VH-VL binders against Thymidylate kinase (dtmk-1). Designs and how they scored, part 6

Target 1, 218 residues: Thymidylate kinase (dtmk-1), of Caenorhabditis elegans (q22018)
Amino acid sequence: MATDQKRGLLIVFEGLDRSGKSTQAKRLVESINKKSTESGDASSSPSAVLQAFPDRSSSIGKLIDQYLRKEIDMDEHALHLLFSADRFSKNQMIRDNIAKGIDVICDRYCYSGVAYSLAKGLPEQWVRSSDVGLPKPDAVLFFDVSPEVAAQRGGFGEERLETATIQQKVAAVMPTLRDDAYWKTVNADGDLDSVEKNVFRIYENLDREKPFESLEKI

## First folded at step 18 (VH-VL)

Design d3 (from a2 with light chain S93T)
Fold by OpenDDE, fold request of step 20:
Structure d3 (fold): chain C 218 residues (1-218), chain A 120 residues (1-120), chain B 107 residues (1-107)
Amino acid sequence: as target 1 above (218 residues)
Amino acid sequence: QITLKESGPTLVKPTQTLTLTCTVSGFSLSSYGVNWIRQPPGKALEWLGVIYSGGSTRYNAAFMSRLTITKDNSKNQVVLTMNNMDPVDTATYYCARKGYYGWGDYFDYWGQGTLVTVSS
Amino acid sequence: DIQMTQSPSSLSASVGDRVTITCKASQDIYDYVAWYQQKPGKAPKLLIYDASNLETGVPDRFSGSGYGTDFTFTISSLQPEDIATYFCQQHNTYPWTFGQGTKLEIK
């Protein structure tokens, strides 16, 4: 890395379904890239890429997608490992982009995987071990949405994991995964623009000089 | 109900080490960071340091060389250790929980505080 | 360190009055300012975070505003129970720093 080039940031969006995290992740990427284009200097204004997990366009992600769409059944252990594999399949891409000074924005990450598996009753030690070694996020933006607001948002209930029971269990597990050194809770009850502004402020405050690390524990 | 409570000696001699314990209830230390803040009598508040839910710590540089914060999640306890105490360190010491939302640390729940006097 | 310059240091007002306290940061800290109320012999109580977000359970007569370097805390209608020292605090950059405080008394 050139002496004057700062590394990219790894930012992860986490939250329950219908929390608005996907929309905001996309908006962040667009905002970053817009600024980059306007500046004409990649060193002063980084670009960003969006990575969703699971990557439903990949071979692994397609299997996961079939499960989520209730087209196939799968052992919960196998499913957990597939999610982990999906993330690890992007490991090099993430690291390469970060090294180039490109920000990587993730829609969901290992925390969702762990939370859902724990919610399903899989062994905790086993569940928390499979993603060790992944890139450590510079920030986890956890979108906290009230049930009332979430209920007003459409698109819930079509996928296998979009049930009230599962969501409640996942919600109960998520706080146990929280490291509030780099987890930032975003109040997701607000309007899109307000939330976007909040997300962007957090983004601008992140430190690019810190060493890029791997997850040693989850 | 969320509570924090400071405990430890209220009198320390110069050059001795202060050890304070913050016992929490109503929340898990695995989910929330705990900060230490002090206030000299009649003066403003001063942030000392924090131990986050994941176990990492940050210290005020002014105290880095003599301050250590540890915790035991299972005991719901956070421990502050400050070496080489001086009369200037006389203050009410608070432990406080990190706020839930947003960037940085603000403090949504506080202990009642414990007055520590450093005197020969 | 970021300095938070709070003013005034003391204030006396009547019940029902509008009270305003200001805090100026030594650098741009977006809206990352909290306000606390501290009654004599008690621990500080959080009133506002992120410059304008009212903490749960806090009366709506308390409010905050500001962005960048200049921040304002307001009590719309002063009540007898509001006698306290008020502090601003920046939560943008380590180390976290507080204002000097404003002692509020009722005439």
Scores: ipSAE 0.915, ipTM 0.948, lowest interface PAE 0.4, mean pLDDT 95
Fold by ESMFold2, look of step 18:
Structure d3 (fold): chain C 218 residues (1-218), chain A 120 residues (1-120), chain B 107 residues (1-107)
Amino acid sequence: as target 1 above (218 residues)
Amino acid sequence: QITLKESGPTLVKPTQTLTLTCTVSGFSLSSYGVNWIRQPPGKALEWLGVIYSGGSTRYNAAFMSRLTITKDNSKNQVVLTMNNMDPVDTATYYCARKGYYGWGDYFDYWGQGTLVTVSS
Amino acid sequence: DIQMTQSPSSLSASVGDRVTITCKASQDIYDYVAWYQQKPGKAPKLLIYDASNLETGVPDRFSGSGYGTDFTFTISSLQPEDIATYFCQQHNTYPWTFGQGTKLEIK
């Protein structure tokens, strides 16, 4: 049945800590919902929702949170699989929102999970395999920030995975995950308002007519 | 230093298949897409198609029935195949790297180009 | 397909002159315009993307502006080495399309 309803978009925000990506993800959701209200949309549901990974409020997420706060240790393979399970626990929610015409903005996704595990030295093929089958993003907005600008933004090293050493290793791995068919690199050195405008223009240009797919590789 | 270089035949007969190879250096095909663009004598540049870093392709609808773009990341090569060549396909053919930032494909590094003449 | 119409088709100017070239898109393309320089016998060289963003290593005398459908490329002080044909290209929507070019000569 032809519904004429445009599907939602799955948009993933990736980047190193202090890249501004979390702030920009929130601003994009706010901008989408603001534009929907200004167009006179009478819908009671939002036009966009934010989904951060990991979801620290779930039972899986509470274990991840304890690890990140340095309260427990665990095998790095087990941790990788917990992060992956956390993402799959939202699989149906994402697909349902997309089908309803609601955009889903993810703050981190499988690319973070893969990059951190590769940075720890886990086997590449194994690491890349666990998230196959997740919904495929319509775009990955990768926030590229210079070390100087990142340092000026402050905040780091409070949790296990936030050290400069780990971040440097993750930065070296991220280019190997890039697929520039749907990854869009955002220059994050500009001020937050300028970056926000660039992000919104990318969002407006994304194609809602192509089929919604699942990831076959990462 | 980032370089792209087109290689292949410079003379092709009508109805034959053109095969051009773009050899790249200074960047990885697993990180950057490569586009093919041509310039007929005295005319504007025409975009033909692209192969992205993940291996997916897009073609200009005007040519897509007879275009194929493939690559081999380990050999640093991108290959253009164009079937059923005609004298109107006479042009200089370029390969070019997709730019890193922002939206869409603009071309930050180009090969020197190779003139392909289609004539009997 | 989005048409990119350049003006003028050719231009003659003196060293030190300010040179302006325009492109008009047949549809709104935000600021997704690139500008290229093609010197005689050479491949195009990227100068500008996103209408105004100068590519690494390009001299400051080159600049661009515009949003929507009307775009301007400027050389603030023409140098002898700037003899070339200049092209605009939209990078908003497939297929990527180019202007017909502006041949720049020094008189």
Scores: ipSAE 0.844, ipTM 0.916, lowest interface PAE 0.5, mean pLDDT 91

Design d6 (from a2 with light chain S93K)
Fold by ESMFold2, last read:
Structure d6 (fold): chain C 218 residues (1-218), chain A 120 residues (1-120), chain B 107 residues (1-107)
Amino acid sequence: as target 1 above (218 residues)
Amino acid sequence: QITLKESGPTLVKPTQTLTLTCTVSGFSLSSYGVNWIRQPPGKALEWLGVIYSGGSTRYNAAFMSRLTITKDNSKNQVVLTMNNMDPVDTATYYCARKGYYGWGDYFDYWGQGTLVTVSS
Amino acid sequence: DIQMTQSPSSLSASVGDRVTITCKASQDIYDYVAWYQQKPGKAPKLLIYDASNLETGVPDRFSGSGYGTDFTFTISSLQPEDIATYFCQQHNKYPWTFGQGTKLEIK
């Protein structure tokens, strides 16, 4: 059961809507897999995988998607638990990939779930406890974007959680979730290529020798 | 206005334990890590350790057998404890806030420092 | 431990001069270097992080550059208030380490 291979990394991308984080998550996965191919590691398995939350293709995720598109209504406690369930449904996939040396790049994670529920006024202790036990990220890349740059990117009000009012409340809550032992703030105001270079440099410098852990608190 | 201020004894005897308190204002210890750094007279600065916003700590291996860093978020206080002081430990001791952006710890705000003299 | 070797240890210059200070790291640290200004009896002040990123509120006469092991810090036109000790610090790997400083004085 012992392995000589270095483990994969769990890297979480967080940030407000219009921060560019989803584009950068995709670019990081592409860059890792491209460098693996160029180095002659042409295995059938990728060196990195992208996991977006919610996974809108799953049964849980389809229900969340209907809510976000304003097709159904739902109690906010039930919604919070569905987001958490969606993440836990990928728990073993994440752990298996890490053990195999495959990096997992998450587009959103429990920090989004907690921040939105707190912004909605749900009880803090209850909200923070739901995701305890998920795999702990090796890094959380938090994409911080100025209001001016965010405003240039459009898309407000398309889904329920994308209004300016909700985003302002989430921005006020997110600093309370920060743990700067492993959260890395990325200045997202730059062009996509500059931000991509900064993201890849952070990725390359992460320590694979640290034990892989589970979250004990949010 | 972001401030950090070190307080504690300015004179300790060899073998005694040093306790310094860093009191912060203008930011939350739940959002920012705080580092301890010292500067012996005429020498380069030496990093001692850090307590991060989530409560985990990291120490310089050269000092870690003698160091403990703790905090109380509600009191805005970070406490450095250093055992078995020696005259070589005479230095100005600073606390400093971890910078917001990017990789690693650089220090965007510093306390004014407190000189600790270790003498018989 | 990453050693930061700073040069020169002291420097004398006139108001208006261009001033350059260097740091060399004992191993590759990407661009993870910070530069500080420390006036006598005062706390250090962050000027630059990530080799070239100017901290908010720092005058643009200050600049930095470098990647890998060789880093420079420049004051484009020395002002009277710039008289201080300047030092670099690597923020790539534990333990965080500092150069010994460059004492800058007016001729």
Scores: ipSAE 0.852, ipTM 0.923, lowest interface PAE 0.4, mean pLDDT 91
Fold by ESMFold2, last read:
Structure d6 (fold): chain C 218 residues (1-218), chain A 120 residues (1-120), chain B 107 residues (1-107)
Amino acid sequence: as target 1 above (218 residues)
Amino acid sequence: QITLKESGPTLVKPTQTLTLTCTVSGFSLSSYGVNWIRQPPGKALEWLGVIYSGGSTRYNAAFMSRLTITKDNSKNQVVLTMNNMDPVDTATYYCARKGYYGWGDYFDYWGQGTLVTVSS
Amino acid sequence: DIQMTQSPSSLSASVGDRVTITCKASQDIYDYVAWYQQKPGKAPKLLIYDASNLETGVPDRFSGSGYGTDFTFTISSLQPEDIATYFCQQHNKYPWTFGQGTKLEIK
């Protein structure tokens, strides 16, 4: 019996530091892969993979990591382009997985890169242009958390982009990047399990029949 | 302080084109999509279409051939254009803001609506 | 298109009564249903989204429940200011569709 294999989904998790997005991205990937195993799929390939940005283990990512740990200084335009290059280095991997029917869950994406650079005062048109051509997400799950709940989750900003001042500026910029045709805002004030259930419902309801596209603007 | 207000003609002749303007305040059209919904007298509300914050549109297939939604973010205006009006299109027309959280379009703020009568 | 069948079409109740309105979807919509109140001469007002999430500023005497196809909207103790027409709306799949409404009156 002939069946069409549905493509994978590109799902991007965005949000401020301590919003719980990284935990939820990991839990979503784990849930997808667990359910495919429980349904008796004998495939050696995962049904979903996690891709965090930046990839701090790559050559580009090690430079970014050194900057974030305050080990080196860097021109802010050069830094912006390194973040963008880090994302484009995964361009083909993302497209290949989608074509194979494998979901790709990104922990941060170009929206983080654009938001931080705009928060630093770099020219808007230039900043928004560098990631044009990346794969377009099927959804951006934006984790919106109150400052009070974020504080309860602990952690203090020891890296350059983790300070309260930068986070406040990013929070002011991020709404300007929103496109509610495919951005889904997740109320991240709930407990981890309730947020996870909301995330999985959104995931289940995404349309795999829609053509896979590239970003034409950000 | 979030408001939406529909404006335009209240009487349209059959075959004419209806143009309605939704003027918004208290939120940005660059952040929120705006939907158009109508209610014929004595009947259920009907969703017509949406323009999302990024500028993409989606239309109810029943009206798609006659319907265009555009916007101007700087003027805080969303414009509905509906061609070839017929007496069955007589209804109160609303614009409404897409809700912030979760899945799909539900409407957290509505305009007061404008009654459009289609007759000769 | 997903049909939303709302019941009853009209309802009379006394102040203090528990009021229940139902909507049935023609297919599974998870919990993606919203409920609206419209008082005469006023704009519709969102009360509930995602079947049970109360919109900010809405009194807690309003509640909703349901999953799949069967949804319930409840006013736990009817107040005089609750006289209105109430609508359900599914927000799962295009086109977004509405129940025809329930006109609530005081006996």
Scores: ipSAE 0.853, ipTM 0.921, lowest interface PAE 0.4, mean pLDDT 90
Fold by OpenDDE, last read:
Structure d6 (fold): chain C 218 residues (1-218), chain A 120 residues (1-120), chain B 107 residues (1-107)
Amino acid sequence: as target 1 above (218 residues)
Amino acid sequence: QITLKESGPTLVKPTQTLTLTCTVSGFSLSSYGVNWIRQPPGKALEWLGVIYSGGSTRYNAAFMSRLTITKDNSKNQVVLTMNNMDPVDTATYYCARKGYYGWGDYFDYWGQGTLVTVSS
Amino acid sequence: DIQMTQSPSSLSASVGDRVTITCKASQDIYDYVAWYQQKPGKAPKLLIYDASNLETGVPDRFSGSGYGTDFTFTISSLQPEDIATYFCQQHNKYPWTFGQGTKLEIK
């Protein structure tokens, strides 16, 4: 009788720049893995891996990175497709890990890609179609940060898409992508520890018995 | 301004089907789930079901066999259909928006409610 | 289903009094509790979510606390306009469930 090993979870962090999502994604992975090691029973506690999109270490991700760093220019359609390709390049990895009971934590996912492209004025149907078939997240943790708090956080403006205009447009688009059945909005104005605790509580409440699905629509 | 408003018949005969419409404004159904909650006179609130922004639904198991929730985003309308109504189903019916933050459904905006009486 | 046992069912207090209502969950629900105010003939109004987060626009005399199974709703200084029935609700697990309510009157 196949030991009913619970599947891993796919958890996606989404949010605007400076929302703290990357930091919290990393912290979640660390917390999950820490608990796994402390329990001594690898079978009883899941482990987790972190996957950022784009994967700037990959061939596709490097090209995207060059664009983001303003080293090269690129057609917006091409860019959108590259982002999608980058995600799909990890499709099997995600599925394999989940099948093994390993949680996959993503720093950004298809929603950011769609939001940015829509913000840039690309055709909606086309933009929303390219990522269909990707693994469906068990949860999207959307980090909602106030402009005031975001402005206090450093590093804004270095990359091509880190402009106030783009961010505002993306912010306006993002709610239209929300499926609040599995989107969980996290108040990102709080301190790191409070936010971390909140994220972890959400994580602990996720259902591992639900069938793992693919995205049929975005 | 965010508003929800229930509309439909206020009197239903036993065994008949109740259809209520929730019309929303100030927000998009593509962004927020809408729940249905009822309250019998002088009694506690009872959650019936929800239709989320993506169109998926969840129902209270007690009503699963009788309850259907649908929506039309373009019309800003959510529709509750409940079959085989009984006098015990007499209650004020509310539609309410899913809260924005965190886990689970709490309800941040409510309609005024509509009293539905089931009587022969 | 998760049961939310609310107490007391009714209470009377004077203006300026501290009022406390409790809700006990039948299982651990973390901090996923909301509190509502319902005035006669009106829809419930959200006051608190996640046990302690005050909804926007709600006076700060209202507060909530608790984690796990025991939750508390407090009015620090009762005002005449606070006459209502108050409900707790768990938003941890389907189906969402409410307490029985507490009818608050002013002496």
Scores: ipSAE 0.918, ipTM 0.949, lowest interface PAE 0.4, mean pLDDT 95
Fold by ESMFold2, last read:
Structure d6 (fold): chain C 218 residues (1-218), chain A 120 residues (1-120), chain B 107 residues (1-107)
Amino acid sequence: as target 1 above (218 residues)
Amino acid sequence: QITLKESGPTLVKPTQTLTLTCTVSGFSLSSYGVNWIRQPPGKALEWLGVIYSGGSTRYNAAFMSRLTITKDNSKNQVVLTMNNMDPVDTATYYCARKGYYGWGDYFDYWGQGTLVTVSS
Amino acid sequence: DIQMTQSPSSLSASVGDRVTITCKASQDIYDYVAWYQQKPGKAPKLLIYDASNLETGVPDRFSGSGYGTDFTFTISSLQPEDIATYFCQQHNKYPWTFGQGTKLEIK
């Protein structure tokens, strides 16, 4: 029986720390759910969920959290695979939500995992292979902030990957992961409200009729 | 310095295949898509197609049966192949880089263009 | 295909004049319009994207505005070097399409 239900969208937010991406991911989810509630149309109104990576509340995520808080050490290859496992642990949840017409907004995804591991000097082919098979985003919104504006947004936190040095290395690597067929660069130098409007326009224009796919490469 | 340069034949006979090469510098084909656009003499620009940084392509439906775009990232080259050329295909052919920000394809850097004349 | 209807087709103005060129899209394209300058025998040069965002290095006498279907491009004080044909281009949906151009001459 044919259904009128449109599928959900997988939208990934990527960017350096202090780019504003996490704030914007939360705002997008809130905006989608607010519009859904205001319409009152349960059958045709999409809703959205936020999925941050890593999920620090899961068993895998608690181990990652301990590493990031400097409570434990581990081999960098093991860490890379734990981040990948954390993402794959959500694989079916993402696919199920998309099939139900629920948008999934990810705060970071495999591109962060690859970029940080490459910045640490891990072997490129190995690093790029681990997340092949994850759901392919309908869009990656990459938040690009100038060094000058990023510096004005205050200091970094104290976690292991939150230093300016690591962020600079990640910034140099991230362009090599870009696929501008579906990556959309967001100018994050603007005020939060103007950036939010730009993000929502990109969201509104995404094609729900395109088949939902898996990543074949990263 | 970001540059794009088209090279290839300037005269093609009807029914022949046109092959143009776009050589880029100052940016990586692994990061930016490259579009092909043409301008017939005295007429508006026509978008032909694109190859994106990840290697996927998209073509204008009006040309897609005759058109192939490929690239070699290591050589900084994007290649346009257009079959079965006709005198109406006489135009200046440009390659252009996809803009960095926002939605869709607008073209922030263009090659100088190459005039291709299709005649016997 | 989205049609971009540009007006006027040609325009003659004096140095120092304010010049306005318009484009109308056949359907809503949000603010996804770009404007190009093309001098005789040369490739187009991007001036504006997203209706109003000025490309780096473009003089601030150039500006753009609009949303939906109606877009304007303005030169606030025309200079001799601005002799060119100006094109709009929508970047909302495939295929990317261009206006027919406005030939700008200085009187």
Scores: ipSAE 0.852, ipTM 0.921, lowest interface PAE 0.4, mean pLDDT 91

